# Miniprotein binders against Uncharacterized protein C1840.07c: the designs that were tried, part 15

Target 1, 306 residues: Uncharacterized protein C1840.07c, of Schizosaccharomyces pombe (o74480)
Amino acid sequence: YFNVNQLFDHEFIKVFPNFKGNVEAKIKYPTVVYAIGDIHGDFPNALDVLSAAGVVSPVFPHEWTAGNATLVQTGDVVDRGPDTRKLFRWFNDLHKQAEKHGGRVVRLLGNHEFMNAKGDWRYVHPGDKASYPEPSEENRIIDWGHSGEIGNLLLSEYNVTYKDNTTGSHFMHAGLSPEWAYREETVNELGKELLSHFMSREKIPEYLEDFWAIEGPMWYRGLAQLSEEEACEVALNVTKTLNVNRLVMGHTPQFHGIVSRCEGRILLIDTGLCSAYAGERAVLRISQNDTDSIVEAVYRGKIVKL
Short names: E, the ipSAE of ESMFold2; O, the ipSAE of OpenDDE; V2, 0.75 times the mean of E and O plus 0.25 times the DockQ between their complexes.

## First folded at step 6 (miniprotein)

Design y1b (from y1 with D4E F14Y L40E F47W; at its last look DockQ between E and O 0.16; V2 from the best seeds 0.00; counts 0 for: pae O 11.8 > 1.5, off the site)
Fold by ESMFold2, look of step 6:
Structure y1b (fold): chain B 306 residues (1-306), chain A 89 residues (1-89)
Amino acid sequence: as target 1 above (306 residues)
Amino acid sequence: SPEELRYLAELIEYLIMWVERAKELIKQGKYDEAEKLLEEAEEEVRWLKEEAEKLRKEGHEEVAKRVEEVAKKLEELIKELKELIEKAK
């Protein structure tokens, strides 16, 4: 019979100097969820922070190294930077790799994905357009449509929200008002319907107008922008309604790093990562065991408990 | 390289966590869940062996040998646990 302690013999430690300590730490916290916010077309910066967190290899950037962990990407992959197609393909490939290890890459819709699907390209970087053969605009329209590579991925693999039961964490791009928290079970279906209407360049039906409105799931900023007292009142309501411990969202940039509000019930993970914003680059890491959660911001060269 | 060594060590840690979880599931009588984890762990051990072969071809004999030893030990444990599940069914 073989067991873990046999791996820590003298010869093994010589080859793998930190292995024993790392194994003991991971056994203490067997469930790990990572989250990365708005990327906005910046593959080098996404690679930098994900490799620093150990999610992907720093040597072989297309290689998943997070084992059976979950990575949540909270939308806004597109716009401002040039690497849109590379990023969508990268996350799709990472998901396929993660599945081989019992992990997953959960990919969520940001408001900028909806804008691109509806033909609102005001923030599209010239390099994104140039990644398509001529006629590049027409080929990009096809790619973001029902039969395109990106469009098909968005319709088949993406949701608006993700609830992770193992950590008691709720993830999305923008945020849920109390009204939308009571309707959370409808949000993913409504998002898929809206996305399909946008891809067809159809006018949205009246029942979807509130979904797309400024206080709807794709735009709501209250948890980030209300006063600490008011935001905490909303968060207490929303977490109770959803039966979760914390709400994780991007969309509202925090240029100094990941921000925790309301004693950890609100985690703002959009740090303005893309070079257009040049904000501090960080990945959220939630480590869970039977009794405790450790919530951390992972930067290049340091880890900060939240 | 040092980066490859760190990467392999983290991968081995993840495999050990999976196998330990499978052992706990077996103790709890959750055989279907344990078998699923073990099948996926077995696939990863095969990948670990492929990485060891790459390291050997690149001239990293001692690292390759150690990775192969770990992979063999994990493979043996996975087989033992799968046999325990089969007997319990």
Scores: ipSAE 0.000, ipTM 0.257, lowest interface PAE 11.7, mean pLDDT 84
Fold by OpenDDE base, look of step 6:
Formats: C-alpha cells, structure tokens, sequence
Structure y1b (fold): chain B 306 residues (1-306), chain A 89 residues (1-89)
C-alpha cells in the first residue's frame, strides 16, 4: 500500500522540517554530460547502452532517468536501421522529460540527416521506409520536408555544434578543421540554411559549398584519421580557438570503443553501436565538479576512465 | 498517485540542487547561466505551490503544508539570488 508519507522517505525531502531557506551546498552535485554517437536507426542498441548508463529506463516507456544531466546525441540517427522515426520521437520526448528535471537532450545533425533531407536515401533501411503508411516513399519525403515531423524537428530543435561551457567540451558530429574553428559561430546558421536548401531541393549557394565539402564541418575526419602528432596539433589549435578543453565527435567509427586522443582533447564516440556495424555500445560520461572532470566510457558491464 | 508523489519528491530534490548550482555559478561569475537556471527553478517552484494546493484539496494537509513551506523558502532564496546577480552585473 502506498502511503503519502512515503514522499518524505526521499533523502532531500527528509530535510524539509529543517529547511531554513538557505540552501548551503551540503553535497557538491557534479554536472554530468552524457554523449552518444552514431545510432543509425537502431533503437534496441541505443536503449541498451543508454539504460546501462542510467540515462533512461530499460522498461517501457523508457523514460528519462538522468535528472539534471545533459545528454548529447551527435547525429546520424537515420540510415542503416529501421527505427528512425521511433528514435527521433524518443529523443524529442526525452528532452521534454529531461527539462522537467532541469536536464536536457541536445540533438545534433549528422551528415546522414543532411543527406536524407537532400533526398539521398542510399543508406535508408527498408524498414524505415516501411514505417510510413502507403504510399510510404511519398510520406517519408513529406516527413523529411519543411512540413514534416522530422523535418520540423531538424530545423527547430537540432544544431550542428554544441558547446558545453560547464565541462569545457565542444560537441559536433564530424569535427572542425582549424579554418572552420575560426568561424565556428557561423556553423549552426550555415548548417540550418544548407538543410533548408536541401529540403527544398534548391541549388546550394556557392558560399555553402565549402560547408558541405569533405573538409567541412559535416564531413571532416582529420581529428580521427590524422596521426597522433598531427591530430594533436589540430586539436590544440581548435580547442584554443574555441576556448574548450576537449572536442567530442562521432562520424568516424571506433569499433573497439570510445577513443581518446591527444591526452583527452579528442574524444571519438562513434563506436559503430548499430547492428549494421556490430561495434561496441558505449556512452561518454563527463562528470564535472568545481575543479576536475572525470571522463569515462560507459559500456554495459564496465566503465573505463579515459 | 505514487508516481506523482515520486515525481514531486524528485523535483524538490532537483530544485535544491539547482539552487545550489546557481550559487556556485554566481561565485564563478557565470551570472547569465545562473539567472537562466534560477528562472527555470522559479517556474517549478510555482508548480510546487500549485501541487501543494492540490494536495490540500485532496485532504493531504500535512504533506501540502510541508511542500508549500519548502516552495516558499525556495522562492525567497531564488529571489535573493536573482537580486544578487543584478547587483553583480
């Protein structure tokens, strides 16, 4: 039998009689940021690792359980798997839930979101298409357009980059070259413009061509693929330019788990978690107190300090 | 419902945490972030007051009174912190 008095069994509720209005920090609560890389339409694997990390409930309806934490998803939710619509809706719902607890879900765009908006569906899973009522392809086109559910989410709730000042961490799907780091403040706007043009099937303006280029913000792999020495040089430059401690990105798969490079300045969190890649399922966790950050890779059954 | 009460308890816990965090942010000179956090907290405190009134109407006077008391104190503290921010800017 539930007793209303059970409300006061909660640790902080027990202090109600003694609450003097001056909340002195009795407990230093760390700021926690979670990040998950490329999901590619695989809800089960995303759920598995996020629940293992304590971000969501493993039981339906898979509610937010991370309190005031921030979850960052770094893009590439679509393609290769069928659960695209479910994932977009879930992350939107999770954000709403998180907000009630002072948390949030930061949703970033990957190159696959842009490709789908453009009408490049080469990687779209048949199950994704089949998730729409007939005519399925036409309905999917609408859904990814300006008037669609996913299209509207992408244009309104998604960004290309996110800077978490509390942890000193910069998040994005691919990465920034030094050149793009100098113009980071324009990246989100340019990304939204490009996305809109793709949705409208308009010709891309010349000034956006560099944005969509292989060295541009949506495709750059230098921080993942360059030698340790060269990558570290780039990372040092970029982190200085952005005034952050670390760069977090997906896009380039690390099938053996989250990779830390350049003494933690580079965190590669795309672990190929989707069933199509059968990589490791991992979530990045950054716990920040006043002076220190603890950076960890969270797997089912193990936590690795990075 | 038990779920609603659990949510209420968690929310109060988080509000306390938010206020503590806001104090920390203020000490760090992060006034804009602190202000935003406090504004959000104020909204939730208002909700707590509403919930307390609901509990009272449902016959849970003791719980309602305690929640209301906490909500009022939080509101006062938030106000003080906001004033502090304004003076520091």
Amino acid sequence: as target 1 above (306 residues)
Amino acid sequence: SPEELRYLAELIEYLIMWVERAKELIKQGKYDEAEKLLEEAEEEVRWLKEEAEKLRKEGHEEVAKRVEEVAKKLEELIKELKELIEKAK
Scores: ipSAE 0.000, ipTM 0.169, lowest interface PAE 11.8, mean pLDDT 88
ESMFold2 (binder alone), look of step 6: mean pLDDT 84; pTM 0.791

Design z1 (at its last look DockQ between E and O 0.49; V2 from the best seeds 0.00; counts 0 for: pae E 8.1 > 1.5, pTM E .729 < .8)
Fold by ESMFold2, look of step 6:
Structure z1 (fold): chain B 306 residues (1-306), chain A 119 residues (1-119)
Amino acid sequence: as target 1 above (306 residues)
Amino acid sequence: SPEDLRYLAELIEFLIMWVERAKELIKQGKYDEAEKLLELAEEEVRFLKEEAEKLRKEGHEEVAKRVEEVAKKLEELIKELKEAIELAKRGDYETAKELLERALRDIEELAEEIRKLLE
């Protein structure tokens, strides 16, 4: 005899309107994975949608409220908005909190993280730079280097891809062509090698040039930009190669919300969340039990099945 | 450099999506939001001109000329988009829509030129 409403009082549910639904979903669907796309330095918008989804508290200090769930952040935390350091610290703290409940925050590298590590700051917001004491540029270089707070997190806690076997879902920032899907097991090591070379301002070895190329793991847009038919042919190949049901990626903005292609095999979750893009604010939610999977887009005021 | 061409491919994706988003923002009367999105494209033009100058100083004259031509086409696209916003502000929605559709064709042509550069 179990009544989920008795777990939390009425005042808690008023503050966290989606929290009650998360508990009921976990009873019926014990595995829940959330994914959030490109944030680009916009802490208020990330907080807004993650709290609406019940992943974090809308009330300061904005702590983890998703129990043993997994949150995947698919990269491009940096650039265009000012809140870079706050966001990296926040996700790191959320991961530590999630671990205490059996959950986790999986953090993935976007191409903008690589650009910042190599010193390509063309999109860095002035407020990001100003968050460092003077000389701010030199201190930011240190922070994004091998011994910096952000740099060390990127080298120790971040990967290019994440495969979740329980939900049969593969997550990354940009996408894998069939050629790179065949080599997927090498992608995280190659990404770490490239990141280290960039932080040291070293010329990359020839064997990493294809990794960083336009068709490589950090830039590939084919699953988002090819025609529905062509993209689906790629996705059928890649999902078979990876032995997964679906591919989740950011990188290619979808300003009207999360987009599903190829009968759900392609999920595009970069919705232009940062205020500079004026896009939707959305979080992907995958709920799984032994036999069923529910894939949903969670917006501020609605949930849409995908 | 090849890294600049990756950056240009990202910008082209942004511009395609900007035009589709701008059509909706203009229909909603959200002209300021449409103009904010356009500022990102204006930053790209400034960057491309700076990169072309850098390439020329490094002795890469042929590549610099190609980057300058892309920057010029982006300037023309930005002018078209600004005109579409101004037409919509004045209530000439049909002409604004026509300019946005023309801009989509111009972006497609630019994307093809950039794809040739990436090969």
Scores: ipSAE 0.019, ipTM 0.530, lowest interface PAE 8.1, mean pLDDT 84
Fold by OpenDDE base, look of step 6:
Structure z1 (fold): chain B 306 residues (1-306), chain A 119 residues (1-119)
Amino acid sequence: as target 1 above (306 residues)
Amino acid sequence: SPEDLRYLAELIEFLIMWVERAKELIKQGKYDEAEKLLELAEEEVRFLKEEAEKLRKEGHEEVAKRVEEVAKKLEELIKELKEAIELAKRGDYETAKELLERALRDIEELAEEIRKLLE
């Protein structure tokens, strides 16, 4: 029985000699997710650590260099530093650049973005205000409103949570209590609604009061502040509810570097990288292949496996 | 407002963290960074005092008093840390260390009490 299929394979190779059946071994390049915590208006420090991590070029114009990777910024870009407008624009540009390479920049809201939208500017750096043309304060109000550049970015391009299914990681600024984990699917919508109300200087609806509460999604610190045992219990519940392996968040400064709790189930990535806090400059890097993930804290001078 | 109280609680927590960080920076010999951080902390302590006075005027005397107490303790801590920096710069590391150790008073306990009150 002359397997006719063998003859066709030989003839096909003769006719299309360049048919290298590139079995493109889909070199499954590992999926890489970077995450950076609270920046607080400090472009130099953000640039320093992101460039050290290979996410952006250290040379102007500081272009995306991470290929098809995902960068997550977990909020609190504003306040305490002057470079707010620059940072928002830069992250927006980086996203556009990343997309050309199959990558993306996920931008999340922190409580400081909400406060600024509301008109609570108690932490706004004078240099931030001064970055606007005169009348600077009025122009900043406009910029953070519905018609403004930053306001529009926050409403259109930003979320409260991001779930990266490939790495099994959930990202947000603060954290989710178990109660809010059950409602995770509503958090982005509620956040956007709240943000809009704040921008409009409207009284928030009663149902949004819980969202903005101290135990709510924008403020919750339990995963950072509870004992290891209690935090681990919460994290186990939340990760189960969300069907993820780890929770990544900023919001609560860890001045010694990225903190891993509950055997990597909790990753606290706010390292106080801004000059105001004088913490460590760190970026989280998760490298995922088909079977394993490598979780690392990337500093300029060292990489620490978590 | 409840929201204002949350902000105050968070500010107190951050101030404690900053003071602790400053202490660590001093131990590491990073005096300039520590001084900068302490200066920022002093500004925030002034803000706390202002907010305490505001709370008092609004009829929240108990909370105001507690915030003032925390602010005063933080101010004392910052002062001691600044003194420690100066001593360390002069090479008196032993006295500096003593001040650093003394500086971390039971502010955490007080802060926690206030945090709970502000919730």
Scores: ipSAE 0.033, ipTM 0.569, lowest interface PAE 3.8, mean pLDDT 87
ESMFold2 (binder alone), look of step 6: mean pLDDT 79; pTM 0.776

Design z2 (at its last look DockQ between E and O 0.47; V2 from the best seeds 0.00; counts 0 for: pae E 10.2 > 1.5, pTM E .603 < .8, other shape alone 4.105 > 2.5)
Fold by OpenDDE base, look of step 6:
Structure z2 (fold): chain B 306 residues (1-306), chain A 109 residues (1-109)
Amino acid sequence: as target 1 above (306 residues)
Amino acid sequence: SPEDLRYLAELIEFLIMWVERAKELIKQGKYDEAEKLLELAEEEVRFLKEEAEKLRKEGHEEVAKRVEEVAKALEEAIKLLEKGDYETAIELLKRAMEKIRELLEEAKK
């Protein structure tokens, strides 16, 4: 798949060597945002789809190949699969690589990261535990705590929400109800506070109870589960409140592939890509120019316009 | 706890989705992938039984009993799936969801 961006750099220089004109044609390279949903400890499937989308190399060491693009991972990297530590390290390394090219990797928190921080390990794969030196359980507790590698990453490099102003897209793991959309500016801070309390095994303050509730930012499924009419009404309200064109989220599996609702205002990108769910492997790609956006679901061997 | 009930509700929702997906995979001849989903469901049922026993030990006998009933319903649903009776399995899961919803409403009072 010829990345159109590679064609323009090489051919234009050859044909007009003497054009001294500062055609700073700011060829505004289209802004490209990739997004990948729930991974659940499955490095092979994440690698497969990200490489198919041209975000990373399929060959070790699986380096960043998306130039100045943004990759958003919407949370739920942990649980159900063994490759948790590998994935967290990989995404951190990918971000460092992307930055060298003017790109970035945005890493968001899912409810499974919060559960693990809390010490709720009900979904932790045996292979994840076994990835730690003995005593494995104790070492994993340390790793997910304030002094741990993963714990430090979650507290320093992760957010609950990300707003991409260029594409007019809001990203998060679960979603925002209308009530939480009015409080969107507090969500990242509240999430970090909650995460810290969970890591410390402290009782959460009363004001954080609503944040962790079923309708709260980490669990809300309304945009996925409500009828098309009701979901569209909610999405219209939320997008207006946030001043964005679309809402992108994982959390609620769509095993047949990425689902677009409300004429593209809602994008559900958790496709159950992990081997435990046996869903479709997909990456969302948004290409933005000055006038239009192209929204696509990228699968291995096919691209579907949304 | 209300939180545990929330997890139960989500688990049941996922099981419904897994059942639907497993049905599709079986129709496609992808038996190995369908089996993985069933194994995942069995792990969830085991977890629910353990949680029910924990609740019982903590003195929450009524809640423990209700969680155990849900776990049994899920176990039965999995068995029905293995037999290819997807419709009955989905009905059992929906009934289980209703029981959890009732528990959640009672816990809010």
Scores: ipSAE 0.167, ipTM 0.669, lowest interface PAE 2.7, mean pLDDT 86
Fold by ESMFold2, look of step 6:
Order: sequence, then structure tokens, then C-alpha cells
Structure z2 (fold): chain B 306 residues (1-306), chain A 109 residues (1-109)
Amino acid sequence: as target 1 above (306 residues)
Amino acid sequence: SPEDLRYLAELIEFLIMWVERAKELIKQGKYDEAEKLLELAEEEVRFLKEEAEKLRKEGHEEVAKRVEEVAKALEEAIKLLEKGDYETAIELLKRAMEKIRELLEEAKK
């Protein structure tokens, strides 16, 4: 019994037309999953696309407006932009708010989170460091360690992968080779172990070397960069192994928008939305009922079926 | 070490994406956005030089030499972009991209 026009004033709907459409789609498709890719420290651009998609309020304090939907953020919140601490806090608060409505915010680890935890700050924006009082370097080390606000969130709330059985969708930052798809059940525990070793500035133990390798779960780009034919062969293998319909990943930027490969089995959702890359801003939306899945790219001002 | 080669490969991947986006922005006349990419590119060039020096110390002189050639080309392109010499910057970025892709093929070995 609700009417989206009763919930929002006329000017709000004119500015954010996708928000009204999201509520109507929720009525027809009770299961909705949103996904947003690499943010790289850009709170204004993340707010812009998430509010345009109807996931959060465009009005301060930008709270959750997606009801019982799931939002998946696929990692690389840190680096290149300045708003790292604000973004981690915001997504944590959004998760708490979503839980009150039966929804959730699933937060995944990107390779840049691991780099920051190990003290590799080559891509850290000066504004990120400046968000800490002096001595900013020491205070940031603490924040990204076992005793820090960000470090504790990463260890307690973040995973490498997320499988959504309701939509048959698998989410992660980088990607799984066929070898790693066979081992998918180990990936989240191995990621937590590696993260903890990095926070302690420990050398990678032998059993984690292939996890952190270029072909491992935090770096693999094959599903994005192989030829269409080769990538589809991998995706058919991986989706069968994982028993899912589609693989959703960031990590490899698609500056002109969300890209679908292999008849929708591969969804590349890193659009380079941060100001440093100046790519398109998009959110993936998967809408599900008993008979249908609708997979869409949501931009400000338009929705494109994938 | 294998870790150094992994970081080189990842750095090369980001450089490819950065240079492609910068070229596109310049061709579209979005010079302010291209300049924002430049503000971050100095760190990438510095890291590329650091990786080349590590590779030289590990005995990979030929790879290090090619990395240094790419770094020099990118530095020149960045300087031209800062001066507003966009046409010349596009040409140098195009040539740098060719060298970067060659390095990526070598790094995959």
C-alpha cells in the first residue's frame, strides 16, 4: 500500500527520476541488489550516483533509502581521492540503517585496501592523510591497523567475495580464475589471514603467495581483459563451478559505463567514477522475482538494460 | 622478486588506463579533467622509476631500461599537458601507451 509520489515532493522526483522508478520496480520485483564499484576516496561522486539510484538520500545526512535491498560495494574505497575515512564511516552507518529495514550493505575488500594495510601508500591522496591530526602518518598507521577504526572494520565487516543466492550473483573486487573458483570456499578466510599479516607488517607466508599473486583473487583481470571468446570460456567455467548466473567485479575500469560480457555472465562495474579518473558514474541494479531477473546499469538520468 | 614484478604489472595496468582516459579527455576538449589526472600522474612516474631501479638491482637490466624509457616519455607528456600543449601531449601519450603495452607483455613472462 504505498505510492511513491506520496513519499517525495515533486521537485525531488524531477531531480532524481530514477528514485521513483526504483520504488515502483521494488513493488514488482521484491528482491533488489545494487552494486557500486571502485570509489577511490570520492564521497561526492559516490553520493551523486547512489542518491540518483535511490539508494541513499541526497539530503544530509545522506541516510539509507533502499528499504530491504542489498547494496554491494566491491572494494577500492581508498586511494586517489581524499574522503577515505568519511566513506568507511558512511558505509558502516548505512549498513546499520539498512539492517533496521531488513536490508544490508555488503562491503568487499579491494587490492588497494590490502596495500594500505601493509603500509604501501603510493596512491594515498594528501587530503586523506590530512584528515588525521599531526603526526598524520603515525595516526593513519594506527587507524589502518589492528587497533584502528578502519582496520577493525576491515577485519570484522569485510570479505573478499559475496555470493547472493537470491539473485544467483557472485561479487568481488578483482576476479576468480578457474583455479581459484575451485577454491572459492577458502577465499574469504585467506583474505582475512593476509590482511592480518599485512597489518602486522609480516612477510607473506608461503601458503598465501598465490592468493596475492597477479593471477590471484585480489588482482586477476582475465574476465575483463581476455578476448570476448576467452573471457566467456572462463566465465562459463567459473559460473558453473560457483553455481551462479553472473560474475560482478570492479578493479578494471570501464570509463564509459558498466560493461556486460558473455551474455551477461560478466559484469564490469568499475566505471572510474572518482574525479581522478573522470569516468561515468553508474550503479548496477539486479531486480529479481520468482520468474525474472532484470540487470541494469543506473546512471544519473537514465537506466540501461544489460 | 615475484612481488616486484607483480607490482610492476599492476602499475602498468593502471598507467594504461590512466593514459587512455587522459587521451580521451584531451580529444574531447575536457582539458581541466585531463589536468586532474596529471596531478596524480607524478606519483605513478616516480613509482615506475622506483620499480625500474629495483629491477636493475635484481639483474633485470633490459626490463629496467625499457621501464626508464616509458617513464621519460610519460614525464615529457605530463610537462606538455601542464603547458597546455595538448596536441603534442596526445602524440607523446600515444607513443608512451605503445611502450607501456610492450612492457606489459614482457612482465607477464
Scores: ipSAE 0.006, ipTM 0.408, lowest interface PAE 10.2, mean pLDDT 83
ESMFold2 (binder alone), look of step 6: mean pLDDT 71; pTM 0.622

## First folded at step 7 (miniprotein)

Design c25 (from cp2 with E17Q M47F W48F)
Fold by ESMFold2-Fast, scan of step 7:
Structure c25 (fold): chain B 306 residues (1-306), chain A 117 residues (1-117)
Amino acid sequence: as target 1 above (306 residues)
Amino acid sequence: DPEKLKEEIRKLLEEVQKLAEEALKLAKEGDPEDLRYLAELIEFLIFFVERAKELIKQGKYDEAEKLLELAEEEVRFLKEEAEKLRKEGHEEVAKRVEEVAKKLEELIKELKELIEK
């Protein structure tokens, strides 16, 4: 038998109590996928819940502690809060660290990333702007452009959707309608084309208009907002089309914590964790072996099965 | 009176939802991008006010205050979008949005005064 308490000393467990749970999960479930929704410029709250889940160290410089696990961030890192630049750099560094351990950090585009790329800054925190040297607005335009640090990261490292084959989980920022699920293979390409046009301050081509529309992949709220019956009908269609067991999305705030709909086919993980939203701080954890999956919401001090 | 305030919030949320439904219908017909943004602003305003109401019920007044500050920002954005819609020839929708924004601004002010108690 294997006893995790014998593997780690008492002092280590005191500092990282959730790490023991992660080790036990890895023994029974070799594949673990974590997901975190909309962060909106709030580094302290993202750090708080990711460290509670055992994904990162609570000790500076807050390095990766999740071994070969996958972490998915489902977009909307920017806006509302001030820590945008710090968060993008941190997640990029976490990905490099995770790769050394056989893990990965998947980062997705949210509608607020597109809004910032196109120059719609109505939700930008003053502290975000102040993070740039003077002239701060001009330097922010450069940073979110093709040759900027953030702009280059978004174009080269970020996608619109991500499918984890081992768990059968499809990750997205907002949601996918049946029409867009059918076109899922084009979604990442169309999204990057749109992002590039926005960075160039170009008029959106007609063929990209439906992608950016209210029913498009960056805005669709149907899975989160339709009645249970209607949402389940959509989810059954979409999961069949994508050949997955579940759909994971942010974008539509769930202030009381992670919400599961349609017998786990819909997982809503935007919990309004930014301090201004006064939501719960939560991380989704999916643990998989050859015979089953465990799907859980991880909060500081408690874990809830979904 | 907390019960009177709750009823005022309910009526306002119903009015905001009606405007959101109108904006969504227009957006689905391939109308200007601004109508989509109006719908999104209205949706987020509803989220913030509903959450603030719940926090007030729980006695979490400092957290509710922060959410009401965000709601005030969304009202400012609603006024900006109403101006854009008017310039684009959507006078009827713009007028209705301006009317709702004024009511929202007043209600949020009343809510903030109540939680300061």
Scores: ipSAE 0.530, ipTM 0.774, lowest interface PAE 2.1, mean pLDDT 86

Design c26 (from cp2 with P32L E33D L70E)
Fold by ESMFold2-Fast, scan of step 7:
Structure c26 (fold): chain B 306 residues (1-306), chain A 117 residues (1-117)
Amino acid sequence: as target 1 above (306 residues)
Amino acid sequence: DPEKLKEEIRKLLEEVEKLAEEALKLAKEGDLDDLRYLAELIEFLIMWVERAKELIKQGKYDEAEKLLEEAEEEVRFLKEEAEKLRKEGHEEVAKRVEEVAKKLEELIKELKELIEK
């Protein structure tokens, strides 16, 4: 009978020198949540930083390597870059792989997903359109509809917000005002209703107008753009209402890397990693145990504590 | 003259920011689909121009030039949207958006000239 203690003898450690350290790290911080912001059709840049963070393999076919961790993608996978279909399929496959290890890949709706569902394709890369067989535009209309691969995926697997209870982190595409934080329990339902109406090319019902408005959950920039004092006032209200320690959002680009505001209550993770924005490539990593959280920005070759 | 060019860039940035704020206020008041998209585009263009300015300061001219070329594409789109808004009866918003587009074109041109020097 071989037992666990035999695996940690001096002979084993000599052959696998990092094994004990890796096991101890995982035991000390058993919960790890990664987050990646706006990708905008740029598979090579997303892969570059996700592999640097140890979330995916750098070797084709770039499979899940993060064990039981959670990865959150905060929306805006589509537009500006060509790799939209590849990215949606890849994240869906990563989620299936992660579930086998007790992990998950949470995928959120960004405003650009709603724009594409609505038929507003002004930012669609020619390479995205060319990824469809001829007639390419007609096939893209079908794919972003109720019965299409992408359309069905967005309706069945994607949410507007995600709360990770273990870390006390609330993830969103753009931001939540105090008013929308009070209505948070309705946000995912209203978002899916809006998405369905957009796919049907219907005029939106009056009760959905505030959701899609500039101060609504898909567009709100207050937490990212208000002065430190004002943003902290909003963040304190919102974190209290949602019962979380921090708010994590994309949508408002931070070209020099992930930004922490209000003593870590606001984490801005849209670093403009798409080549169109020429921003830094970064992944947020939150490591949690019963007493501590470590919050870090992971870049290729560099990790920065936030 | 690099000093005169820097001063012109500063003035153009201030003017773009003022016109963008006016366009964004009108967009929020109207809460129209087209105005929401325009507000987003204007905000991104301001961010791209500021990023290009920072890259130029760092001597990263190739990266700045690429970003400015992409900004030029988006400014052309902004002018097309201004024309659509005008046809829809949103004359004041269309006028402000067109003014933003013209000032952004001037700013991009000045930044590209700074790279060449």
Scores: ipSAE 0.015, ipTM 0.504, lowest interface PAE 7.0, mean pLDDT 83

Design cp1
Fold by ESMFold2-Fast, scan of step 7:
Structure cp1 (fold): chain B 306 residues (1-306), chain A 119 residues (1-119)
Amino acid sequence: as target 1 above (306 residues)
Amino acid sequence: DPEKAKELIEKLAEEILKLLEEAKRLAEKGDPEEAEDLRYLAELIEFLIMWVERAKELIKQGKYDEAEKLLELAEEEVRFLKEEAEKLRKEGHEEVAKRVEEVAKKLEELIKELKELIE
């Protein structure tokens, strides 16, 4: 096949040559959803792969170029790298730009966002702290609080999960167990309540303890770590409960690129793209029309069908 | 010594299972907060094993600068393991604290060995 990406309204057009090399069909995919996993404070690497995927301009000021497409960032923008404030502002600006074209940028909460709101800064880069005027720690506490730039942004614009109905794709940072998938409608509300309590430096209310627990929505690794057979049992249960075709998540690094499990029902998109982890830089692309979908991993210089 | 490193990783994986079993015992005895602390420690150890394995791959590929950065991050996490072990000791969990300290020392040794290959 020969793939032609981005014509009008950020369409994906696939060209099918016949046995003589003549073009016999052009199939349009009017809906395109991009997803990028854990960034961990690495603006240059996020920019590199998003520009390679055609989502943003490689030329300053790196504006939105994906037309009416959707970009989903599955959390963990903060920690390890220095560019946290720059990344949060950049994604917020990209969303405003995308809306003008009928697109959107969906931004989700990762466990590291909750940790920073809570005051657990064990992973914060010195450059992130230095980005605040002195007294830097006190100003960072304010910024990650209810009335701070980042804190207010996380409470008002960010959710734990996102469902794209057109493609039948469910996005989140970590993953849902079958138990939490059954309670999926409560996840965004409980997550925002927990985030608010963390910002207030309050003890976790008892009804939120299971949400933050290791098997909870912010930490669950079962879909990424269980054997293929066991992960498929979970994925079949969860996709049926959520009425979706696939589950897309970050959180558990896949250093050699995006991994597909269970015949595409599980897509692991945290590739450790930050320079500290030295993983592959990848963006997931889902292209959809009325009859089918194309699911691909986009790397600089190559595209791999999943 | 790749065989010695493999044996160490296997022993660390075994320790994760022991921490999870201890967490189960603590929950049954009515200490759910301490049980959850042990589950988070097990996850931290698993994450450290992953970073060490990644550093080994980077060294084999000749990507020494990337490997060094990742090993430096791993050293910081080992210091956190020691801090959590001290917290557990203050809470009266002496035997668990000793085992977490032993895991931390073994990880320190492995990280040091890998850093010496980069030089």
Scores: ipSAE 0.269, ipTM 0.659, lowest interface PAE 4.2, mean pLDDT 86

